# VHH binders against A disintegrin and metalloproteinase with thrombospondin motifs 9 (ADAMTS9), part 10

Target 1, 201 residues: A disintegrin and metalloproteinase with thrombospondin motifs 9 (ADAMTS9), of Homo sapiens (Human) (q9p2n4r1735to1935)
Amino acid sequence: LPQNCKEVKRLKGASEDGEYFLMIRGKLLKIFCAGMHSDHPKEYVTLVHGDSENFSEVYGHRLHNPTECPYNGSRRDDCQCRKDYTAAGFSSFQKIRIDLTSMQIITTDLQFARTSEGHPVPFATAGDCYSAAKCPQGRFSINLYGTGLSLTESARWISQGNYAVSDIKKSPDGTRVVGKCGGYCGKCTPSSGTGLEVRVL
Short names: E, the ipSAE of ESMFold2; O, the ipSAE of OpenDDE; V2, 0.75 times the mean of E and O plus 0.25 times the DockQ between their complexes.

## First folded at step 4 (VHH)

Design e34 (from b8w with S57Y; framework vhh_6fv0_2; at its last look DockQ between E and O 0.04; V2 from the best seeds 0.00; counts 0 for: pae E 13.4 > 2, grease 24.4 > 24.2, placed apart)
Fold by ESMFold2-Fast, scan of step 4:
Structure e34 (fold): chain B 201 residues (1-201), chain A 122 residues (1-122)
Amino acid sequence: as target 1 above (201 residues)
Amino acid sequence: QVQLQESGGGLVQPGGSLRLSCAASGFTFSSYAMYWVRQAPEKGLEWVSTISDSGGYTYYKDSVKGRFTVSRDNAKNTLYLQMNSLKPEDAAQYYCAKDQYWDSSGYWEDYRGQGTQVTVSS
């Protein structure tokens, strides 16, 4: 059984992008092989719960008064906000890139991401410039259920920015993570930079 | 190095007017929203007004609305606050402050100047 998309091409003579079964760390997983007409095909994991539960947001609204946390920190369309944060964006993910050698999700590979608002936002990343008070509005969602993969216990996030605040919740099995991140131009990102370590279930 | 230098404060009688200025240097002034904040003796910092980077949007504390006007001259890197119909409650040290963006590592208080004193007394 092939162990990566280059072996799918070599051993099976396959030249079409698509789903293939690979033997990864002793287990059979379904991997999407992209770029199969080239010498350097890339491995992606198709997300069963798609873009509704796999997204990253840099929230675009900024309070006129950055010292407040109105509405008990809840998000409202009628907030007294400026909508001028140039780094704002929303990206949702149908597939995510995996490095099969390191067993890390490459969070900056946006080949199968859809950016519906503003600027592209990497997987597992969120932020905002909403308030200097502790009420972050940026959000990310990860759902790996049904992929055969989960995040390792070593998966961590760091908060960046002088007023940065993060509230991150993880499922016990590592398949589900949600985060709220922000502060006065704060953000949260995976602690390894662009990688997020996974294991085979 | 970010620097903000306030001026234009002074003593006026109730109903009087003052125009405050803030000279900015050490950053691309036209790329940042700016704030006016004030602090009266033995009180915390109070937000007064916000102006967008282009000057196209302005926001005010309810108690100063209709009396104060914030403006900016991006060619001169200068922020202004025109204060009319001054009341005793407006007496405070006035500061300008720079907004922050995604990768900023400084507090907006760290980019506040020494301020300019406004006294309202008959």
Scores: ipSAE 0.244, ipTM 0.632, lowest interface PAE 3.8, mean pLDDT 87
Fold by ESMFold2, look of step 5:
Structure e34 (fold): chain B 201 residues (1-201), chain A 122 residues (1-122)
Amino acid sequence: as target 1 above (201 residues)
Amino acid sequence: QVQLQESGGGLVQPGGSLRLSCAASGFTFSSYAMYWVRQAPEKGLEWVSTISDSGGYTYYKDSVKGRFTVSRDNAKNTLYLQMNSLKPEDAAQYYCAKDQYWDSSGYWEDYRGQGTQVTVSS
């Protein structure tokens, strides 16, 4: 069985983008091959739970009084806020890119993402400019269940920015991660030192 | 060090067109989303358009949708803004900016060029 999308082209004579079964680390994995008409096809994993469970957000509201964390940290449409954080955005993901040599998710590849408002936001990142009082509003969600992949234990997030804070929750099986991230202004991203490494189940 | 240089501005009549360019250096251009922002006299900085790192996704302020087109050439480290059907309200100093969430107090001012002036009408 082919081990990457380039081998699918060579061994099967395939030239269409689509789902193919590859042998990855000795196991079968369903991979979407994109760019099959070119010499540089890319490997993607289709997310079974799609956009509703896989998204990244930089929240756009900023408190008029940034020294507080009102509403017990809950998000309100009627907050005493301005919607003037121009770096704000929301992206959701149908597929994610995988580097099969390193087994890393390529979080900045947005080819199968949809940005519904604001700026594109990479996979597994979140942020805001809401409050200096440790009140993160930006959210990301990862759900790999059903894909045949899970995150390894090596994945770490870093927080960047003034008053930056993050609250990251990982499931024991490595298929679910949710994060709340923000600052004044702040964000969280996967650490460049660890990347976002996956294994085949 | 990050360097951004805008060009292509000028004076045009209403309904005219301009193509802005932004030459980038000092960073891996293809790894970052890029933005166009503008500033009219006596106004704050206003977001105009965003393009993803690969160029596969674009987003526009509502008032420019259908008239402006953002694009990029990652081989030439250049960002573009095609501006058609220009209106007096589009007159501003236009800047390109690099995507960076580091220290929001200086976020865009630290990673923008010197700008290029677009003037509509006389």
Scores: ipSAE 0.005, ipTM 0.154, lowest interface PAE 13.4, mean pLDDT 84
Fold by OpenDDE, look of step 5:
Structure e34 (fold): chain B 201 residues (1-201), chain A 122 residues (1-122)
Amino acid sequence: as target 1 above (201 residues)
Amino acid sequence: QVQLQESGGGLVQPGGSLRLSCAASGFTFSSYAMYWVRQAPEKGLEWVSTISDSGGYTYYKDSVKGRFTVSRDNAKNTLYLQMNSLKPEDAAQYYCAKDQYWDSSGYWEDYRGQGTQVTVSS
């Protein structure tokens, strides 16, 4: 059985993009092979829960008073804030790229991402410029349930920026991760050291 | 290198006026909102006012509304704070600060100057 899309191409003579079953770490996984007409096809994982639970957001509102966290940190569109943060954006994901060699999700690959607002935001990334008072409003969500994959224990996020704060929660089985991140300005992103390493369930 | 330098502070009686200035350099001044903050003895940093990049929008702490006016001269890279009807509770070290942005290019420092002291006493 093929272990990557290139092998699918070689073994089966396939040239069409689509879902294929690959042997990954001893188990059959359904992998979407993109660029099968090329010499360098890429592997993607189709997210069962799609856009609703797989998204990344850079929140665009910035408090007039950056030293406060109003409304107990709850998001409000009618806040005393500027709504002009040009770097803001919202991206959702139907497929995510996986490097089957390193078993890491390539978060910056946005080929199958939909940006519904503002600028594209990488997978598993969130941020804002809302406040310097530990009041994060940016959000990200990961749901790998049904894919046959889960994040490993080594998967970690880093906080970057001024007064950056993050609250990230991962399910025990590693299939679900949600995070709130922000600052003035701040973000959270997967660690470059550990990245988003996944394992086969 | 981003640099901010406040000036114009001093000692005034209650009801008096001061005009603070902030000289900015090391960045495109006209591209950033600016704000004033202050810190009184044994108190935390307190937001006072914000002005948008073009100066079209201004925002104030409730306690200074009607008394303080923020403005800017982008041609001179200078931020101002006109403080009228000063009260004892306005006494503090005043700082100007540059609005922050994130574009995933790196870490941006929280730039403030050395501050200028405002004392209000009869």
Scores: ipSAE 0.032, ipTM 0.438, lowest interface PAE 3.3, mean pLDDT 90
ESMFold2 (binder alone), look of step 5: mean pLDDT 80; pTM 0.808

Design e38 (from b8w with A33D D53G S57E; framework vhh_6fv0_2)
Fold by ESMFold2-Fast, scan of step 4:
Structure e38 (fold): chain B 201 residues (1-201), chain A 122 residues (1-122)
Amino acid sequence: as target 1 above (201 residues)
Amino acid sequence: QVQLQESGGGLVQPGGSLRLSCAASGFTFSSYDMYWVRQAPEKGLEWVSTISGSGGETYYKDSVKGRFTVSRDNAKNTLYLQMNSLKPEDAAQYYCAKDQYWDSSGYWEDYRGQGTQVTVSS
């Protein structure tokens, strides 16, 4: 049975984009095949919890006093802030690209992302330019529940930038990760750069 | 090299006025937001005011709003703080500070001068 979207075309004669069952690492998984009319179809994982629990944010508000963490670190629209951070953006994800050879999510593939504010933000990435205190406001959310995949136990993030700080929580089964990241200015990204390794449940 | 030199402090009675100045060099002054911060004896550093690089936007600590006015002269590379209706709680060493303007790298550098002392006593 097919192990990738190119084999779906060859073995099943399929030519339409859509969900197909692929044998991946000994398990039958549902994979979205895109570009099936071409010679180079691409594999995507459809996120059961969609864009409400799969998003990346670079927060656009910057404190006028960057030495503070007002409201005990909670976000308020009426903060003493400017809204001029050039990297600001919000992207939500319906599907994410998977490289079936390396078993990594390609975090920079935004084909099935919607950017509702500012600039596109890669999957599993967050940041801000809010405060030099330990007061991160940028957020990312990952929910792989129902996909048949989870993050490996070795999945890690790095904080980069001035006064960078991150608070990242991963569920024991690796299907759920939430992060708060930021600084003045700071961000967090997967430690492998653009890749985020997954395993079959 | 970034250099900031504050001046204009002194002794005034409650209700009096002072104008502080900060002479800046070593960077493109108009491209950077500037801050006034202060530190009273045995207290931490306290933010007072921010002014945008163009001078078009100004922000103040609640307790000084309506009494203090920040301004800048980009042609002279000089930052000002006009302080009116001074209160004993305003007594502190005052510093001007540079912030890096928005750039794609996101780096922020905090440069402060030697400060100028403001004393308010009757």
Scores: ipSAE 0.006, ipTM 0.303, lowest interface PAE 10.9, mean pLDDT 85

Design e4 (framework vhh_6fv0_2)
Fold by ESMFold2-Fast, scan of step 4:
Structure e4 (fold): chain B 201 residues (1-201), chain A 121 residues (1-121)
Amino acid sequence: as target 1 above (201 residues)
Amino acid sequence: QVQLQESGGGLVQPGGSLRLSCAASGFTFSSYAMYWVRQAPEKGLEWVSTISDSGGSTYYKDSVKGRFTVSRDNAKNTLYLQMNSLKPEDAAQYYCAKDQYWSDSGWEDYRGQGTQVTVSS
C-alpha cells in the first residue's frame, strides 16, 4: 500500500489529483493528492466539517466604544467597527497541507483556503488590533474530526504583541481546537519549530 | 444552561461490564460530536472515546479498543459508553463532554460531577 502521493503515482500509475487511501503510521487514511501530473505531488487532508469549522481571523476593526467590550475576552458582535489594521483578514479551509515525514500540518499552505475578507490568514492563526486591553477579538477554529487525525499534546501556540492574550481550548481527543487571540494589539500562531504535529487517531 | 449528567458507574470486578450514560440538555444534541473522558485519582484528564454527531463514526483510546463501545440516541439526547472486560487501570471518574464551536466554552468544564468506576475484587 502506498505511503505518500508520490508512491500512489509510482505504484498505482495514478496521474489525477484526487482522494487516495494511504497507509500512514499503520492506519489507512484518505489523503488528497495534488499536483499528480508533476514529479512532486503534495499531500492534503480534506476537512470533513469544512469552512464553517476551519477558519482563521485577524480582526481589524476598531470598536466605536472600546469600554463596551467585555474585558473577559468576549467579542462584541453588535459593535459597528472601523477597519484600522492592514493585516486583517479571514480565511477558511477546505483542505490543509500535511508533511507525512514530520507528521505536521503546514499552516502556511493556503492552496485550498478561501480568503473572504482582507489578507490571507494561515491555519490555526488568529489576532487583532483593538484598543481595549485584554479584549481579544481574533479567532480560529480547527476541526479535524473525520480525518483520522488529531493534534498531539505538543501542539502549542505563541502569543505575541502588546497586551496580547490567547484563550485556546482543545478538545480531549485533540480533533477540535478553538482560539481567541489578541487584546489591544496581538496575535497567536503555532509554535515555531514544532508546528501543528498530528497523530493517527 | 448547557448541562451534562453522567450516570451508570459503580463497583465491578476485573473482567466485568458497566454501561455509562450521559443525559444532555440545553443545546441541540444531534448537532455536536461528544466525548468520554476519565480522570483517575491524582492523574490528569484522559481522553477515552469520540462519537460523531450522527453516531456514524467512533474513535477510541488504544488501551480501550475492542472493550469499550460508544453510542448515542439523538432522540433521547443521551450518550452511552458500554465498557466490557474492565481492568483495574480503567478505574476513574468518567465524564462526558460536548464538542466546542467558536461561540462555546468549557471543554475543561465538567457539566456534571461525573460517574465513578471502581474495579476491584
Scores: ipSAE 0.006, ipTM 0.402, lowest interface PAE 9.4, mean pLDDT 80

Design e40 (from b8w with A33G T50E S52T; framework vhh_6fv0_2)
Fold by ESMFold2-Fast, scan of step 4:
Structure e40 (fold): chain B 201 residues (1-201), chain A 122 residues (1-122)
Amino acid sequence: as target 1 above (201 residues)
Amino acid sequence: QVQLQESGGGLVQPGGSLRLSCAASGFTFSSYGMYWVRQAPEKGLEWVSEITDSGGSTYYKDSVKGRFTVSRDNAKNTLYLQMNSLKPEDAAQYYCAKDQYWDSSGYWEDYRGQGTQVTVSS
């Protein structure tokens, strides 16, 4: 069985983008091969739960008074806010890029992302420019259930930026992660930079 | 680098008026929103008013709305707060502050000047 999309081309004579079965770390997984008409096809994981549970947000509302945390920290679109944060955006993901050599999700590959608001936001990333008080509003959601993959136990996020804070919850099996991140122009990203390490279930 | 110098405070009777000024330097004044905050004795910092970089929009604390007017002169790098119908509850040290919203710009120090004292008494 092929182990990557280049071998799909070589061993099966395939030239069309699509789902193929690959042998990855001793397991048969369904991988989307893109760029199959080129010499350098790329591997993507199709997300069973798609856009509704795989998204990244930099929250665009910015408090007029950045020293408060109104509504007891609850997110409300009717806040006393400006909507002028230049990094604001919302991206949802149908497929995410995987590096099969390092077993990392490449969070900055947005080929199968849809940006419905503002600027593109990488996978597993959230932030805001909402408040200097600890009430983060940006959010991300990861759901790898049904892909045959999960995040490793070592998966971590770093907070960066002004008054940055994060609240990240991971399921015991590593298939589900939700993050709430922000500060006053703060964000959270995977600690390994642009990569997020996965394992085969 | 960033310098903010407040002035115009003083002693005024209830119902009186004062005009505060804030001279800004060390940054591109016209590119940043500005705001006024105040601190009364034994109390925390309290946001009073804000103005966008262009001066096109202004925002006020509910208790000062209709009495205070914030404005700016981008050619002179100066922020103003016109305070009318002053009440004893308005007595405080007043500070101007530079807004920030650039991501990953480092630690925000709530940069403000030395302030200008406003006292309201008979």
Scores: ipSAE 0.015, ipTM 0.382, lowest interface PAE 8.2, mean pLDDT 85

Design e41 (from b8w, 15 letters changed; framework vhh_7nfr_2)
Fold by ESMFold2-Fast, scan of step 4:
Structure e41 (fold): chain B 201 residues (1-201), chain A 122 residues (1-122)
Amino acid sequence: as target 1 above (201 residues)
Amino acid sequence: QVQLQESGGGLVQPGGSLRLSCAASGFTFSSYAMYWVRQAPGEGREWVSSISDSGGSTYYADSVKGRFTIARDNVKNTLYLLMDSLKSDDTAVYYCAKDQYWDSSGYWEDYWGQGTQVTVSS
């Protein structure tokens, strides 16, 4: 049984992009093979819960008085806010790139990301430029249910920037992670840079 | 208020079977993935099994794979863990837990029940 998309092409004579079953770490997983007409096809994991539960946001609103945390820290579109943060954006993910050698999600591969607002935001990343009063407004959501994969116990995030705060919740099996990140132009990103280590369930 | 109430634990001999139940209330049960987690004396919490909101996807820790089966009844708002071929190493307090999610206000909360004790001993 093929172990990667290049072997799908070689062993099965497949030349079309699509879902294929691959033997990964002793388990049969469904992997999307992209670029199958080339010599260097790439592996992607299709997210069963889609882009409604797999997204990354840099919140674009900035308070005129950054020492406040109005509305008990809740988000409101009618705030007294500037919308001038150039790094603001919202990206949702239908598929994410996996490196089958290292068993890491490549968070910066945006091939199957849709950016509906502003600037593209990598997978598992969030931030804002909202307030200095510890009111994080940026959010990310990861849902790996149905993929056969979960994040390892080593998956960690770091906070970066002025007044940066992060509140991150991971399910016991590592398939679900939600994060609220920000500060006054703060963000949270995976501690390993561009990769999130996964294991086969 | 979200509530999770486990039951079905007890004393069983090695090789025996038990069925754990978790009665859920205070939330739309059919909209959340659910988990079983256990904690042995002096140890940290260990994930045991997961089930998707529809019940269509299930996952198991390697230590219980082939012996345990997770199931749910969305009409009865109840989660189950069917435990076969029990071993002394399965002795622990078993907890059910609700999945976390973002709503439009940014709310999520991790809820755990009170637990049910499983003791595997002669």
Scores: ipSAE 0.006, ipTM 0.461, lowest interface PAE 9.1, mean pLDDT 86

Design e42 (from b8w, 15 letters changed; framework vhh_7nfr_2)
Fold by ESMFold2-Fast, scan of step 4:
Structure e42 (fold): chain B 201 residues (1-201), chain A 122 residues (1-122)
Amino acid sequence: as target 1 above (201 residues)
Amino acid sequence: QVQLQESGGGLVQPGGSLRLSCAASGFTFSSYDMYWVRQAPGEGREWVSTISDSGGSTYYADSVKGRFTIARDNVKNTLYLLMDSLKSDDTAVYYCAKDQYWDSSGYWEDYWGQGTQVTVSS
C-alpha cells in the first residue's frame, strides 16, 4: 500500500496525475498526485465542497471615515473605498497541498487555487485594509468534510495588526472553520505560520 | 529597516496648537498611505488620521475632525499632523505609522515610531 505519491509511481507503475488511494496514518485516503511525470510528485487533497466553501479574502476597501463601521455591520457597496490596495484579493481552492510527513496543509501552495480578484491570498487566511477599528471585513472559509481529514485541536489562528479583530468559528469535528478578520488593516493567519495541522478522521 | 521618527510634541494649554512631524526612511514613502495613532495613559491605541499615498485623500477620527489636519511631503519623506483647538482628552503619545504590507510569507509589518508625547493641561 503506497504511503505517498512517489510510492504510487514505484508500486503501481502510475505516471499520470490523478486521484490515488494512499495509506496515511493507518487510514486509506484519496489523494491527488500532481507532477507524476517528474521525480518529485506532490500530494493534494481534493475539496469535496469545492471553491464555494474553501476561499480566502483580503478585503481591499477603505471607508471615507475609517472609524465609522459599515451600515448595520455589513459591507457598503456605496462607499468611496480604495480598491487598489496591493494586498487585496480573493482566492478559492479546488485542492490544497498536504505535507504527509508533518501532516500540515501548506497554505501558500496555490497550484489548484483561482484568484478571481486582486492578489493571491493563502488558504485559511483573511484580512482587510478597511482602515476602521473593530470592523473586520475579510473572510475565509474551510470545509474539509468528506476528505477524511480534519483540523487538530492545536489548529489556531493569530490576529495581526493593532486594530485587528477576529471572529473564528470551528465545528466540533474540526472539518469546518469560518473566519472574519481585519480592522485597521489587519489579518488572521494560522498560528504555525504557513502550515495548518490536520489529522486523519 | 523601516524607520519612523516623530517630533513636535510638548505641553500646551487647552485651546493651544501643536505641529507633529514624522521623518520616514527605509521604504518608498510616496507609495504608502500613512497614518497617526495615539495612546492615552491606561487606554488602547486609537486611530487618529490617515492620508493616502498621493495626499489626495484624508480621513479623520470623529473626535479630531475639524481640529486636526494631516499632510505629507513626498519630496522630504515627512508626515505632519497639525493640531488646533487642543483638548485635555487629546493627551496621549502620538505615533506615526506606515500602512501595513503583506509579504509572500503572509506577514503584516506594523511599523510604528517611538512616539511623541502630547500633554494638554491647564
Scores: ipSAE 0.006, ipTM 0.200, lowest interface PAE 11.3, mean pLDDT 80

Design e43 (framework vhh_7nfr_2)
Fold by ESMFold2-Fast, scan of step 4:
Structure e43 (fold): chain B 201 residues (1-201), chain A 120 residues (1-120)
Amino acid sequence: as target 1 above (201 residues)
Amino acid sequence: QVQLQESGGGLVQPGGSLRLSCAASGFTFSSYAMYWVRQAPGEGREWVSSISDSGGSTYYADSVKGRFTIARDNVKNTLYLLMDSLKSDDTAVYYCAKDQYWDSGWFDYWGQGTQVTVSS
C-alpha cells in the first residue's frame, strides 16, 4: 500500500484528486490527495464532523470602557461595542493539511477552509478584542473523531496579547479540543506556531 | 524587512531601575501598536506591556502594573520600557514585538531580546 499521495501517483498511476487509502504508521487511513496532476501532491484529512465542529474565530466586538467582565462573562452580540477590530474573522474547515513526515497538521493551510466573516483564521486558533479583561470570547473547535487520528499529549497552546487568557479542554483520547481564547485583546495559538502533532489511533 | 533591536538590559540590584529601548525599522512604526514580552529561563513567554500606535493607550500585566511604564517616540521610531522597583522575578530576556495588523494584540515579529538580571 502507498504511504503518501506521491506514492499513490507513482505506484498506482493515479492522477485524480480524491480519497485514497494510505498505510500511515502501520494503520490504514483514508487521505484526500490534492494536486495529483502535479509532481507535488498534498495530503489532507477530511473531517467527518465538518465545519460545524471544526472552526476558528477571532471575535471582534470591542466593549466601550470595560472595568469588569460584563454579562457574567457571557458573549453578547448586542453589546455596546466597537466593531472595528481588523483581525476579526471566522474560518471553518472541511479538510486540514497533514505533513505525513512530521505527523503535524499544518494549521495555516486554508485550501479547504471557508472564511465566512472577516479575515481568515488558522486552524486551532482563536482570539478576541472584547476589551473586557479575562473574559475570553474567541472560540476554536477541533473534532478529529472518525479520521483515525488524534492530537498527541504534547499538543499545547500559548496565550498572548492584552490580558490574554485561554480555557482549553481536550478529550482524553485527543480527538476533541475546544478553546475559548482572548481577554482584553488576546489570542491562543499552537505552541509550535503553525503545527499540531497527531498520532494514529 | 522588519527589524527590531532591543537594548538597555543588564545586571541590577533589587529595587533598582532600568530603561529598555527598541529601535524599529522596515515598517511605518507610527501605524502599529507595540509590545514588550519577556521570557524567564525555562519558562514560556509572558506579555508585559502594550502601547497603541499613537501612544494614547497603554496596558500592563498585573505583575508589573505601577512599576513599569511603556512609552514610544514615533519621530525616532523607538519603543521604551521604563522599569522601576525591580524584583528578582523580573529576571528575563525582554523582547520588543510588533502588532500583526495595527492594534490587534497579535504579535508577528520579535527582536533578538535584551537580558535583564535582578540580583545582588
Scores: ipSAE 0.000, ipTM 0.140, lowest interface PAE 15.0, mean pLDDT 83

Design e44 (from b8w, 18 letters changed; framework vhh_7nfr_2)
Fold by ESMFold2-Fast, scan of step 4:
Structure e44 (fold): chain B 201 residues (1-201), chain A 122 residues (1-122)
Amino acid sequence: as target 1 above (201 residues)
Amino acid sequence: QVQLQESGGGLVQPGGSLRLSCAASGFTFSSYAMYWVRQAPGEGREWVSDISDSGGSTYYADSVKGRFTIARDNVKNTLYLLMDSLKSDDTAVYYCAKDLYWDSSGYYFDYWGQGTQVTVSS
């Protein structure tokens, strides 16, 4: 049985991008193979719950006074804010890149992402330039349910930036994670850098 | 006591339109951001849209961007969701919420109403 998209080309003679069943860590998973006309096809996981539950946001309302708007996560625009933060953006994901050797999601591969506002934001990343330290506004959402994959128990995030805070909630089975990140133009990113480790269910 | 009362749902054909309303009471409506959240049969809760307390900033889930418009009337203490170009995938119970949080089941919200059912028939 093929174990990656390159083997799909070699063993099945397939040359078209599309969904293929691969044997991954002893489990049969549906993987989207892209670039099948090239020597370097890439593996992607199609997100069953789609881009409404798989998104990353850097909320772009920069406070003139970072100590204003001390509310617990509710968005405000009655404080003196600018919408000129250069990293601001909203990206949603239909498919995410997986490295089958390391079993990591490559969070910076945006091939099947749509950026509907501002600048592209990597998967599993959020930030803001809105709130003070107690009022993070950026959001990310991960839903791997139905993919046959979940995040490992070791998945964690690092807050970056002065006065940055994060509030990250992960389901017990690792298929669902939501995060609120920010605080004076702060952000949160996976502690592993650009990779986010997964396991087969 | 915070209360939120949704209305305006119903049956529509794909491509149709609906306007949802949420009547708010028990808090100073004009001082809080408001949210629309939906839950489709057999699925978790999904954030749809939010609006700042003044109405000056609005945000949308990518799945509804360009089709839905969130609005508010701070004099009438009412939140709206104007839904155009409805798709079968929009079939869900729609809830408005004041304080939106996240947990292991998806989106958790405090201070919500009973919801209003939207069914897009194909």
Scores: ipSAE 0.000, ipTM 0.113, lowest interface PAE 16.4, mean pLDDT 80

Design e45 (framework vhh_7ubx_2)
Fold by ESMFold2-Fast, scan of step 4:
Structure e45 (fold): chain B 201 residues (1-201), chain A 121 residues (1-121)
Amino acid sequence: as target 1 above (201 residues)
Amino acid sequence: QVQLVESGGGLVQPGGSLRLSCAASGFTFSSYAMYWVRQAPGKGPEWIATISSGGSTYRDDSTKGRFTISRDNAKNTLYLQMTSLKPEDTALYYCAKDQYWDSSGYWEDYRGPGTQVTVSS
């Protein structure tokens, strides 16, 4: 059985991008192989629950004076707010890049991401700007259920920013994570930087 | 160069009061929003209150009944009046000037060296 997309080309004579079954860490997983016309195809995991449950957001609605939590801690998208934060954005994910050698999701590979608002936001990140201290407004959602993969116990997030807070909830099996991040232009990102470690479930 | 110098901290018993001052220089004080931030042992910085250039005040819910921010533009001085002090108010208190936000979304500020407030019996 092939163990990566390059072996799919070599062992099965496949040359088309698409879903293939690979033997990864002793388990058979369905992997999308991209760039199969080249000698260095890339591995992606198709997210069964799609972009409705796999997204990253930097909330960019800015109050005239941003020192209060909007609407007593509530998010408002229908306010008379300034929208001048240039890093604001919303990205949703159909597939995510996996490095099969390190078993890490490459959060900055946005090949199969759709940015529906503002600027691209990496997988597993969220933030805001101009919310009050302790008032996180950005969100991310991860749902790996059905992929055969889950996040390891080493999957952690770092809050960034002088008043940043992160509220992260992880399911017991590691397949589901939701984050609420921000606070006065705060952000949360994976502690490893751009990689998010996974295991075969 | 922006310079901020805090004063007025000290040791006080629970229920006591303190007035913190911040002397500002190196910028047009009346043109900027000013705020107070504190950092308690083992915790990150916490925003306390802001006063706009026009005099509007904004306060954190946990302290707004006990703390009042004010300014004297003629003296280039910011104040924080603290009443009914509690042990959990023990922290280093910083005066801060609003600065332009950077493109990464991180808050950029000019802070003084801080003044220590210790509330204990």
Scores: ipSAE 0.000, ipTM 0.145, lowest interface PAE 14.7, mean pLDDT 80

